# VH-VL binders against q983m5: the designs that were tried, part 1

All scores and structures are predictions.

Target 1, 189 residues: q983m5
Amino acid sequence: MVKVIASSLRKGNVVDKDGKLYVILFAENIHPGKGTPVTQLDMRRIGDGVKVSERYRTTEQVERAYVEEREHTFLYADGEGFHFMNPETYDQVAVSEAVVGDAAPYLQEGMPVQVSQFNGIAISLVLPQRATFEVVETEPTTKGQTASSSYKPAVLSNGVRTAVPPHIAPGTRVVVMTADGSYVERAKD
Below, numbering starts at 1 at the first letter of every chain, in headers, positions and changes, except where a header shows other numbers; Kabat numbers aren't used for antibody chains.
F, E and O stand for the ipSAE by ESMFold2-Fast, ESMFold2 and OpenDDE, each averaged over both directions (binder to target, target to binder). V2 = 0.75 x the mean of E and O + 0.25 x the DockQ between their complexes.
[cut] stands for letters that were removed.

## First folded at step 1 (VH-VL)

Design a01 (framework fv_lacutamab; at its last look DockQ between E and O 0.25; V2 from the best seeds 0.00; counts 0 for: pae E 14.7 > 2)
Fold by OpenDDE, look of step 2:
Structure a01 (fold): chain C 189 residues (1-189), chain A 120 residues (1-120), chain B 107 residues (1-107)
Amino acid sequence: as target 1 above (189 residues)
Amino acid sequence: QIQLVQSGSELKKPGASVKVSCKASGYTFTSYAMQWVRQAPGQGLEWIGWINTKTGNPKYAEDFKGRFVFSLDTSVSTAYLQISSLKAEDTAVYFCARGKYWGRYYFDYWGQGTTVTVSS
Amino acid sequence: DIQMTQSPSFLSASVGDRVTITCKASQGISSYVAWYQQKPGQPPKLLIYAASTLQSGVPDRFSGSGSGTDYTLTISSLQAEDVAVYYCQQYYSYPLTFGGGTKVEIK
């Protein structure tokens, strides 16, 4: 544990608050025209997944814990959570739905993922920026539409809604950004 | 074409040692664990353990700790099983199998097997 | 250790018959089940993994199903070339364990 000022905290950091450990989900420094600068932290309590929002003075001292980051491979999901394996040791870690969050639809078997752990407990994930999925539903191309026309709504095989170029049809595999599902390009596989 | 080719049959006396080889081809050797399974005459399948082909770290079933040793020669995509202090009970066909991961390992490709006979 | 109780140990059926082999785990194994076919003098061949996924190249008359502790391998229409011993295997936890096997013969 190390003491740091609140304004130095970032997403993914682990802090001790009132004897409980939290992972920072969001951090923002607010400098009002009038008043004392504050740091807004949205956090999730490690263990039970409870989310809290706290404000600190920017200069306030906060206890920060060390987090280990290791590359893992996504294996599968079940009732116990999402399972990842360390490709070096073959050790596995179970990650709760609360930790996986919005990344869940983008996880694919064999996908390399950065797993952050505190004392062996997974607290956050970083997925590859891009993933490939099949378009299972989209609007028909209207007469006169070309590749330069506006994007149309589509649904991917993982249920994610996105927008694709007019020439994309159901059954086509596309690359999307895992952050927001935005279309990148037609898959080359 | 994925293929695992094992060494030939062995006849040994009790107390001797044997080393079975398993040469892999058709895939990246270090990307998949190598599993070892044995089958005594007329019996079922018994898991011995696996070896991490990237790190060389082995995992043995409890009953096989000690006398059974996994090793690798990654330069020739070959895995080895050495059995020391052989016993009559070690008489079996020994298989290497590529480990495919889904939670744990199932075996998607197998060697042809190596018969090890231990007899006085 | 997880025990895999396979039944029946022996099965005799006619060509074209529907054949069912069952495997019961001593605890829940979350579909971490594979099925293998072994013919005399040959190594086992993977048929099904993840309880219900057909391995590439395997005829579609083979299928797997089940959840929790109970799993089944089905041959929808038994063929002469299907004469073999079949094994279930769990890979939920170590040590990996196999069922006792089912010998399938043609009447």
Scores: ipSAE 0.015, ipTM 0.590, lowest interface PAE 7.3, mean pLDDT 91
Fold by ESMFold2, look of step 2:
Structure a01 (fold): chain C 189 residues (1-189), chain A 120 residues (1-120), chain B 107 residues (1-107)
Amino acid sequence: as target 1 above (189 residues)
Amino acid sequence: QIQLVQSGSELKKPGASVKVSCKASGYTFTSYAMQWVRQAPGQGLEWIGWINTKTGNPKYAEDFKGRFVFSLDTSVSTAYLQISSLKAEDTAVYFCARGKYWGRYYFDYWGQGTTVTVSS
Amino acid sequence: DIQMTQSPSFLSASVGDRVTITCKASQGISSYVAWYQQKPGQPPKLLIYAASTLQSGVPDRFSGSGSGTDYTLTISSLQAEDVAVYYCQQYYSYPLTFGGGTKVEIK
């Protein structure tokens, strides 16, 4: 354990609060025009998964646990969870669906993923910010629609629903944000 | 089309050394680790270790550290197991095998085996 | 080290019988289990990986199941060609370890 200021905490850190350990799911520093700056933390308790939301003064000291963070390669998913491998050591890590969460549809075989472990147990993942998927359903392109700034509905090859520019046709490979599936650009390949 | 071909059987006296070869074909040699497994007569399977064919870094099971040495010649897609200071207990069939996903995993292709006999 | 305790060590059955071989790991292994068939004078042949996924070219009378520490290989209808020694193997952590084997014979 080390003491750190609350504003230095980020997703994936593990903190001790009242003798209980929590993994940070979301952290935001808020600087109001008047009043004391605060850090908003959304956390999950290790062991039972209870989620809590709390605010700390940005300078408040918080006990942070050591967390080992290592790049892994996603292999596959099955009924037992999501399976990753360290490409240097060949060590395997099985990660539960609860830990993978909403990232699950964005995982691709061979994808580099940052895995955080506490005492050998996977507690969080960080995917690449962007990934490429094929658009499998959307409206056809139309000349009268190419001038519109409105995005149209689309379904990606991983099943995620998103919105794409009007010029995107089914079969097009697109780059999306892995956080929410939002369209970034047409793939350059 | 994937094939692992091992060198022929060896008869040795205690204290000698042996070098078993395993030539791979039908796949990109450096994309998969090479595994080594032995089977003493009438016994089960025993994992010896693996070598990372991209980096040359080996991993040995604890009981095999020392006298067992893995090496590579990537120019001919060949892995080697060398055993020095042979003992009667080293008598076994030695297999090379390809591990799916770099050798920590299950072994999807196996060599035919090389019998090493050490007589006292 | 993860020990794989395989049972039974020997099994005699008739053609057409359902055969069940079990493997118990000394700790949870998250379905990182493979099963191999080894006929006399041959190297092992991969049957199943990831506890239940059938390797290409393996007859569908072979199946795998289990979770946690307890895993099972089933041959739904034993055939004469299935006479072999069967091994489980964990690939969850180093060192990689095999079960002791189950010799299957025809009565």
Scores: ipSAE 0.005, ipTM 0.475, lowest interface PAE 14.7, mean pLDDT 86
Fold by ESMFold2-Fast, scan of step 1:
Structure a01 (fold): chain C 189 residues (1-189), chain A 120 residues (1-120), chain B 107 residues (1-107)
Amino acid sequence: as target 1 above (189 residues)
Amino acid sequence: QIQLVQSGSELKKPGASVKVSCKASGYTFTSYAMQWVRQAPGQGLEWIGWINTKTGNPKYAEDFKGRFVFSLDTSVSTAYLQISSLKAEDTAVYFCARGKYWGRYYFDYWGQGTTVTVSS
Amino acid sequence: DIQMTQSPSFLSASVGDRVTITCKASQGISSYVAWYQQKPGQPPKLLIYAASTLQSGVPDRFSGSGSGTDYTLTISSLQAEDVAVYYCQQYYSYPLTFGGGTKVEIK
């Protein structure tokens, strides 16, 4: 264990809260116009999967534990979970839907994924920052719009809903952020 | 040319053991999983399990745990299926087949089959 | 276990006919479906995987379709060499399971 200030915590860190260990799912530092700066943490308890939302003063000390992070390759998903292979050792690991969470729609066969384990239990995944999907549904390109026109709704081939520039047509492959599905650019390949 | 060649037919007494071989050629043996399927006379296909050709780790369907054992000899690119304490109900054609390295996939190449007959 | 119910169990058709074989899974299998052809005295041969992807070397008169629980193998123009038993297979979850087979004969 090591003590760190709350504002240093990031997704994937494991912290001790009241004698229980939690993996951080989301962390945000908030500096209000007036009032005390706070760190908002959304966490999942490792032992039973209970989700907790907590606010700490940014300078408050929190105990952080060590986790092992190793590259794996996504293989497939089924009703029992998500299956990954360590490309160096060829060991396969199954990761529950609770651990994969909102990352599930972005997983593609062969995708390199960092799997974090604590005492042999998978606790979190880190996908590549960007992934490419085809736009399967969106409105036709709007004529008469200025350069400052708004984004339009779109549905990706993985089912995720996003917003894309007006010039993106159905059938176009686009690069999106895996963290939130937000549009980055048109795919170049 | 990708090929899976299995050993010849076997006629055994109840209580005996049998070992069926499946020799692979035309590809890197340890880059693919070896699947096993049986077909009883007049019946359809039934999945037995698979073996990881790099690690040697097997996975069996529940009905085949215990008496059925997968093994490998990677030096000759050969997989084996051993059945102990043979029963009349084990009479079938046994097929080996190639799948993706992680096992749960479709089977793109099949052995010709080995007929095992159990009779007194 | 996922049950794969195949129909019909037997069909007899003429050369040039369109033949349809159906396969129904007891639960959704997300297109993890393969189709195999087995001729008398031979091992099964892969025709289609991922519900609709034609295996290299298989004639384009064979096609697959479907989603969720319902899948179909179609032979657009039956040929004499297509006499065989056809099997569907799910590879969505363990244990892997096959349909009961459809025997196709020429009239």
Scores: ipSAE 0.007, ipTM 0.502, lowest interface PAE 9.4, mean pLDDT 87
ESMFold2 (binder alone), look of step 2: mean pLDDT 94; pTM 0.955

Design a02 (framework fv_lacutamab)
Fold by ESMFold2-Fast, scan of step 1:
Structure a02 (fold): chain C 189 residues (1-189), chain A 122 residues (1-122), chain B 107 residues (1-107)
Amino acid sequence: as target 1 above (189 residues)
Amino acid sequence: QIQLVQSGSELKKPGASVKVSCKASGYTFTSYAMQWVRQAPGQGLEWIGWINTNTGNPKYAEDFKGRFVFSLDTSVSTAYLQISSLKAEDTAVYFCARHRGYSYGWKYFDYWGQGTTVTVSS
Amino acid sequence: DIQMTQSPSFLSASVGDRVTITCKASQSISSYVAWYQQKPGQPPKLLIYAASSLQSGVPDRFSGSGSGTDYTLTISSLQAEDVAVYYCQQSYSTPRTFGGGTKVEIK
């Protein structure tokens, strides 16, 4: 553990508050025209996932813990969560649904991910920016439309709804951003 | 109830091979890695390696590469340790153990098989 | 490889005594330490994980402490049933490594 001023804290940092550890989800430094500068922190308690919001003076000292990020490969999901393996050490880690969050639909067996752990507990997960899925449902392509024309609704093989260019037909594999499911390009065969 | 049940003791001659089984019950077999540990007579515990029960990929300690091979039969929730070209120094009790690793817990060996004694003598 | 050094290798104590076993890692292992109890003819049994967490069903006379490279297993009031060999183990890195063991006997 190291003491740092509140204003230095960023998303992904782990802090100790009253003997309990929290991962920072959001940090903002506020300098009002009237009153004391403050740091607003939104945090998730490690272990049980309880979310809390705290406000500190920007100069207030907070205990920060060390967090190490390691590459893992997605294996499978079950009733206990999402399971990953370090491909070099064969160490397995289970990541809760709360930590995986909205990234869950984009996970594919064999996908490399970055897992941040604190004392063996997974606290955050970063997927590759892009992933490839098949379009299972979309409207027929109309002659004369271009990729720059209005996008049309589509449903991907992982169940995610997105928008694709007019020329994309059902059965086409497309590359999407894992952050929001947005269309990038047609997959190269 | 969680249990790991190992095969019975083996008496082998030098140069033979042996295959030890470890049958899991009471939990989802592919959710936990299987560790292998040996204990020579009167000695302490020595880690051999582990196998990923979902992928089948093994990891061995350096001293056990070559003659020691891990395998699985996921349809019957069983892990295997095969030792080829047996030597007298392979005489030991061999244990399988479940590797516990999940987001709400730490990494440790929470359940152990009863052990399989392998004796190599002429 | 991370080496785990246990001391003492042998101890003899009376029922009711406080017993302390120490384990030193060759590098920091960030509390990735477990302690196991092995009675004659039996497999090891998990007592403590994450340096200080008591496994369900283990008597509360057992406790673990430590950080960094130095860890301790304490039995607050030794019972006759505690005669066993005790092992520490690190799970910070692969390969997993065990201490040499501490044999505990009653006087």
Scores: ipSAE 0.000, ipTM 0.447, lowest interface PAE 15.6, mean pLDDT 84

Design a03 (framework fv_lacutamab)
Fold by ESMFold2-Fast, scan of step 1:
Parts: C-alpha cells; structure tokens; sequence
Structure a03 (fold): chain C 189 residues (1-189), chain A 124 residues (1-124), chain B 107 residues (1-107)
C-alpha cells in the first residue's frame, strides 16, 4: 500500500476506504474560483460490487494498492463471465460481468484489451477506444436535403443505441467510441 | 453444474390446456433470459418467444400470441409455458433454453443451455 | 421476418471429409448468427455464435465464417460422432428465426 493525494487518483486505481478495497471508475478534479479544490470519485467495491460516490479534498491522503496491467485477447463469454487469453503465455482469465459492465456489448472476438488484476482477480478492463458495428435500425434517408447537422437515433448490431448523421442508412458500418457508443465516422471498409 | 430440467410428456385432447415447466439450477436464474422453442414431428426448430426472468416481461412471435403464455416462479428458479385451447397442430417437442443476455440489449452470445424437451401430443 | 435459407438440406460424406453448410439471410444480420447441432432424441447444442466464435467445449474442427447475408459452418474433418442435423439461427431481430436444417450422414 502507498499513501497518495486524492487528486492523483485515476480510473483503474485501487484504493482502501475504511478497510475495504475499491476500484476507481471515474475521477474528476474540481477547482472552484473561491473555495477548496475537490476530487470527485466514483468507485466500485471489489468484494461485492457496491458502487459509491465520494468527495475528497484534493490534498487528502488515500491508500492506493498496486495493480498489474496486462494485454489479453477476448475469446468468448458464457454464464461464468467473459474470457480472455494472454497471447504470450496462453493463460486465460475470467472477468465477471460486474467488472466488464457497460463495455460488454463492444467486445469482439480477437479484440486486444488491457486487463487489470489485483491479487489474481480481474478488477478493470480497458478496450480499444473505437470499434466498428453495423447500423441495424435507423430512420430511412428519404429526404433530399443537402445540409443537416442534426443526428438521428440508431441501433447498432451489438444492440447499443447511438445517434448518427441523417444520411446513415440501415446496413452501413460505422465506427463508434467504446466508452459511450458515440458515433465517430462511417467505416472505410 | 448448469442445467435446465423440463416436466414430463403430456397427452391431451383438443381444447384442453397444458403447462410445461423448466427448472433451472447451477446459475443465477434472473441474470439470463429464458427462450422457448418448439419442434413439430419431423420438422425444424421454431422460435416461440422469450421472457425476461428479472422483470417477468414476455415477448412472443406473432403466430404464438394469445394461446401461449410465459410465466415464472423465481423462488424456485422455474419458467413455465402454458398453452390453452390445444389444437392438433400444437403437437411438438417444446424446449426451454437459456439466453446469454447480460443487459437490456440483444443477445451477443446465443442459447448455450437447453432443457431436454417436453413432448406434447394433441389427439382425439 | 428474416428468412434463413440453408443449403444443402441433406449431405452424405466420408469420415475425414471437409463439410460446408451455407446459410443465407433474406436481409443483413450483422453476424448475429448461431449454429446448433441436434442429434436424434436430444436438444440442440450451441456450436458457434456471433458467426465465428466457437462455443466452449466444442471441437476445433468446427468453424464459422461469413458476413452480411451469407454465413457458412465448416467441419474441417468429419467424424462419425458429427452425424446430426445442423441449424443456423439469426438473432439480429425479433422474431428469431432458424434455417430449415441440414442433415449430415456418413457414406
């Protein structure tokens, strides 16, 4: 364990709070023009998955645990979780759906991911920033309008809902951000 | 050990009702949707519908709306299919199957665990 | 409804042969296709999901490929225990639909 100031904490760090271990899901430093700077942390308890939101003064000291990060390749999912393989050692690791969370719909066979482990238990997963999916449902492009900046609702082949430019038709492959499913561009393949 | 165990075969007259059970074990029942599929004698597989085991909300294929009703008893990890006003064309093997659905989105994974099937025969 | 057309409906091959079964969807299904194996008197068994992902415990002689509307199940070296009916199934949209099945027998 190492003591660190709250403002140094980032997503993926593991901290001790009242004798319990938490993985940081989100961290933001807020510096008001008048008043004490605050670090807002959203975190998940490792033992039972309970999510909590805490505020700390940016200079407040917090105990941080060491975490190992290794590249793995996504293999498959089953009733026991999501399975990844270290491409160098062929070691497999199972990651619970609580840890994978909202990233689950974006996983594709063969996708490289960073798996963070604490005491042999997977606690965090980082996907590539972008992934490509087909648009399976969206409003048809029926208007002859030349200029429009408004987006329309769409459903991707992985079931995720997003917003796409008006000219995107069902069947088009699009690149989206894995963090939130937001549209980036039309796929070039 | 993950398994789905279905109730025994049924022989019914036209107009009767039947209730098929599907008992799950070895996993958390409410984390997976339950799908229902039938197979008429000598025919292929036909999807009937699914039920969300957490919310109890069902979704039926159009041809099965009305007479077919899905229900749950989560306290004993059991799903049910009830068919009312039985017709000869309802004669089939009825399967329940677990769907690897993790969130409120379409299944990524498919039906990985199946019950052994319940034969329902409707004849006079 | 999305229609899934399998070909062939029946095939007879020798042990060790490469066997291919094709499934064509009436519209794009974005690789949301699964393949099942069914032996007489048994429930279907999941072999492949998401077009090409092999289910845990399934022999690696089974593989899936395809995109858009055209998908293929391949058995690289047919074994005696592979005698069964094989079904493709789309799960891109409701209602879920199955192909008509392909019966595989040994010569």
Amino acid sequence: as target 1 above (189 residues)
Amino acid sequence: QIQLVQSGSELKKPGASVKVSCKASGYTFTRYAMQWVRQAPGQGLEWIGWINTNTGNPKYAEDFKGRFVFSLDTSVSTAYLQISSLKAEDTAVYFCARDLRYFKWLSYYGMDVWGQGTTVTVSS
Amino acid sequence: DIQMTQSPSFLSASVGDRVTITCKASQGISSWVAWYQQKPGQPPKLLIYAASTLQSGVPDRFSGSGSGTDYTLTISSLQAEDVAVYYCQQYNSYPLTFGGGTKVEIK
Scores: ipSAE 0.000, ipTM 0.439, lowest interface PAE 15.5, mean pLDDT 84

Design a04 (framework fv_lacutamab)
Fold by ESMFold2-Fast, scan of step 1:
Structure a04 (fold): chain C 189 residues (1-189), chain A 120 residues (1-120), chain B 107 residues (1-107)
Amino acid sequence: as target 1 above (189 residues)
Amino acid sequence: QIQLVQSGSELKKPGASVKVSCKASGYTFTDYAMQWVRQAPGQGLEWIGWINTYTGEPKYAEDFKGRFVFSLDTSVSTAYLQISSLKAEDTAVYFCARDYEWGDYAFDIWGQGTTVTVSS
Amino acid sequence: DIQMTQSPSFLSASVGDRVTITCKASQDISNYVAWYQQKPGQPPKLLIYAASTLQSGVPDRFSGSGSGTDYTLTISSLQAEDVAVYYCQQYDSYPYTFGGGTKVEIK
């Protein structure tokens, strides 16, 4: 346990609140013009999955617990959730849809991920910050067309919608941020 | 354009005081904490402390408590570092830096540095 | 205080080389580590934060990795403009502390 200020907390941290442990699902620092700055935390209680929403002063001290992070490789998804394997021990862990959350569309077979565990229970995932997907739908690049500076809508092979530069044609592989699906660059061969 | 602009170099005698300014522009001053770091000639970086620009609450590393004082003038988006009773060992470049104080961002924007030389 | 031990203190490499700088914290810092580049006469420049997140505008030859107490900055293909001193920094707990720095030169 270490004491940290509320504004330093981020998704995946585990905090102690009134003797119960919670994993942070969402953290946002808010400061109104004349009010006290606050940190808004959405958390899930580790023992029973109860979700709570709490506000702290940004400078308020909170107890943060140590979480074990281990590299795993994504295998597959099924009715029990998302399955990962530790490449060194071959131990498999199943992670619930609630824990994977918005990261689910970005998972690819063989992808290395950091699985955070507390007392043997998977509580959060950290994906590689970038992943490569094929653009399956976007406006075709017309041969000889003058390039525009505006981005255009596209749909990736994982179903995520993003915006890409005008020169990106359907079938092009692109690198996107796994946090929000934003376009980074055309994939290098 | 986001920038931090610091005051000019200072040459001081031991026992004097100095006040370094750090003026922010291009962003909302109170959205980010202001960090202070020093670097003695030929040495590495040393954290002095930070000030919450919204609340005005400072936090100092133990070695810098007493003679080092942070202050703000939010009306002109400026942070200050004052050092009293200057000693030769205070000779250093003093940097201000913006920290996105929320744990995912480190010191992303830095001032150009203010050289403070303390000599007899 | 958390001690940040950086190694090596100095390295000399050729353009195109892969170079690795390591940073060891005296206790778990939960990925609250940043890497900075400082060129002579200039302020430090943020390269990496949260152990592995690349700062916008920084070339993708720079990458960060690690967890717990052990962190690494990698330059996949060293360029002449990368001559600088590199620092790691923990921002897990007060006081924030920096590594001793690694001076990178071209041979």
Scores: ipSAE 0.000, ipTM 0.441, lowest interface PAE 15.5, mean pLDDT 84

Design a05 (framework fv_lacutamab)
Fold by ESMFold2-Fast, scan of step 1:
Structure a05 (fold): chain C 189 residues (1-189), chain A 122 residues (1-122), chain B 107 residues (1-107)
Amino acid sequence: as target 1 above (189 residues)
Amino acid sequence: QIQLVQSGSELKKPGASVKVSCKASGYTFTDYAMQWVRQAPGQGLEWIGWINTNTGNPKYAEDFKGRFVFSLDTSVSTAYLQISSLKAEDTAVYFCAREGYDFWSGYSFDYWGQGTTVTVSS
Amino acid sequence: DIQMTQSPSFLSASVGDRVTITCKASQDISNYVAWYQQKPGQPPKLLIYAASTLQSGVPDRFSGSGSGTDYTLTISSLQAEDVAVYYCQQYDNLPLTFGGGTKVEIK
């Protein structure tokens, strides 16, 4: 633990509040003119995922923990969460559904993922920017559309709904952004 | 109007203790942290730490923990730096300074004391 | 700790010259940098804070610029009274750290 001033805290930092650890989801320094500047923190409690909003005087000291970030590969998911293995050490880590969040549908066996841990507990992960999935269902582009980027709805093999160009047929593999499922390009054969 | 006035120069033997004072005037003492900085002869500036004048809680840079102690007398708007077990390498000018006025000036130092020279020699 | 590398350590220039002093932080400090002027026998004087905000009472020939890790103090037209040592300081994180200083002399 290191004491830092509140205004230095950033998204992804882990802080101790009243003996419990929180990961910062959002940090904003608010200057009200001349007076008491404050740092607004939106945080998620690591143990149970409870979200909390706190305000600190910008110069107030807050306990911050160092976080270790290491590459892992996705193995499988089960009732206990999502399981990853460090490919160099063979150490395994389980990541909760709360931590994986909206990234869950994009995980594929063998996918490289950056996992951040504090005291052996995974607190965040970052997927590759792109992943490839098969289009399992798509509809024809409605006649009369004139937009230069006219797209049609599609459902990917992972269940995610996206939009694809008119020429993409069911069965085609496509590259999408893992952040939002947006179409990038047709996968190379 | 804002002024920080420090105590006079000290000449000490190794192993002795020294206590430097810094008296503030012209502003509300407890609204601003008091910072401490030293400057060895011919050298640059080095941050020692700060003390919250409202709570009395000190914060020290790692190299200054143990022998350096901050304290306050809020009734006379005065901060103190005490150095125990003086060593030759403690020879320096010691400055108190006020933290910045607002968020943007933050931990910058807007007003400085004139400095107290502490010389440690045998 | 955040290291502040200041350059040059010494410069000699003529009255009226434009002089620049640079300060490089070992990591992004989000514009939380201040610049000080110290004349012999005097305490430092705050010139600039938040990278580019001029302290009240400081002549407008002094200016600060930069972002991320690279910051610059500029004196647009050097005057005789500007002979001093100049220091940068980061205040993004503790411990607070200073650059090594730049001594400015008139040739």
Scores: ipSAE 0.000, ipTM 0.441, lowest interface PAE 15.6, mean pLDDT 84

Design a06 (framework fv_lacutamab)
Fold by ESMFold2-Fast, scan of step 1:
Structure a06 (fold): chain C 189 residues (1-189), chain A 124 residues (1-124), chain B 107 residues (1-107)
Amino acid sequence: as target 1 above (189 residues)
Amino acid sequence: QIQLVQSGSELKKPGASVKVSCKASGYTFTSYAMQWVRQAPGQGLEWIGWINTYTGEPKYAEDFKGRFVFSLDTSVSTAYLQISSLKAEDTAVYFCARDSPYYDEWSGYYFDYWGQGTTVTVSS
Amino acid sequence: DIQMTQSPSFLSASVGDRVTITCKASQSISSYVAWYQQKPGQPPKLLIYAASSLQSGVPDRFSGSGSGTDYTLTISSLQAEDVAVYYCQQYYSTPYTFGGGTKVEIK
């Protein structure tokens, strides 16, 4: 454990709150025009997956746990969870659905991911920033409806909803951000 | 192509149980949640709940907790809705429909493919 | 729970008419709204999702619009085959809720 100020905390950090460990899902520092600066944290309790939202003074000290982060590759998913393999040691790690969370739709066989463990338990994953998926559903581009400044809804091959430029047609492969599914660019080919 | 095929109509007496099946084909069953919706005679659509097809974890609307139970047989890509202690008010057409797994409660997804419906009639 | 209020509950129009159905949510739903068409004896069929996106295979006379709490389904030129009950649905938050339905008939 090391004491850090709340404003230094980032997604993936593990903190102790009242004797229980939480992984940070979201952190932001808020400085109101007149008032006390605060750090808003959304966290998931390690033991049972309970989500909590807490506000701390930015200067408030919280205990942060050390976590081990190691590269793995995604293998497959089954009823017991998501399975990853360390490419150097061949050790396999099963990660629960609760830990993988919203990242699950973006996982692809062979994808490199960083797996964070605390006391041998997988607590968070960091996917590559970008991944490529096929657009399986979106409106066809119609003549006379070209608005370069507006995007249209689309569904990716992994089921994720996103917004794409008007010229993207069904069957096109696109690059999206794994953090939120947002469109980056058309895949080169 | 994507299809959801439901079991045939059921006529039951009050107090009996019924089990409706919904067999999926044309897509990876465990990649999409299965939604359940009912429609009473002459009435609108009412959401019952959904089941995560990968984990088997169900979520029920408050009014449907207790007597309504979702289950799966992933080996045959089939979802089930069981209703116990049937009441006359359970008379309805029950639909399964495809929606996304692994997303939070806030966003969800639209129901893009629907089963043909299973009529359950409860009468004495 | 988010309540979806749909109006009108019934409308009768002529072939070729422009038909408008509205749906009001009890709170902002950020365009997470879908529209379904249900013909007698059939399951609902998805027409529109994300408030304004046309489902593949659906005729382009159907369109959706709106934001915040107010959403609209428009049929630009009503056809005989469009006789059905239409439902809006919010999928912003569970429990997912549907509007009460609008029955569309030809005069």
Scores: ipSAE 0.000, ipTM 0.424, lowest interface PAE 21.1, mean pLDDT 83

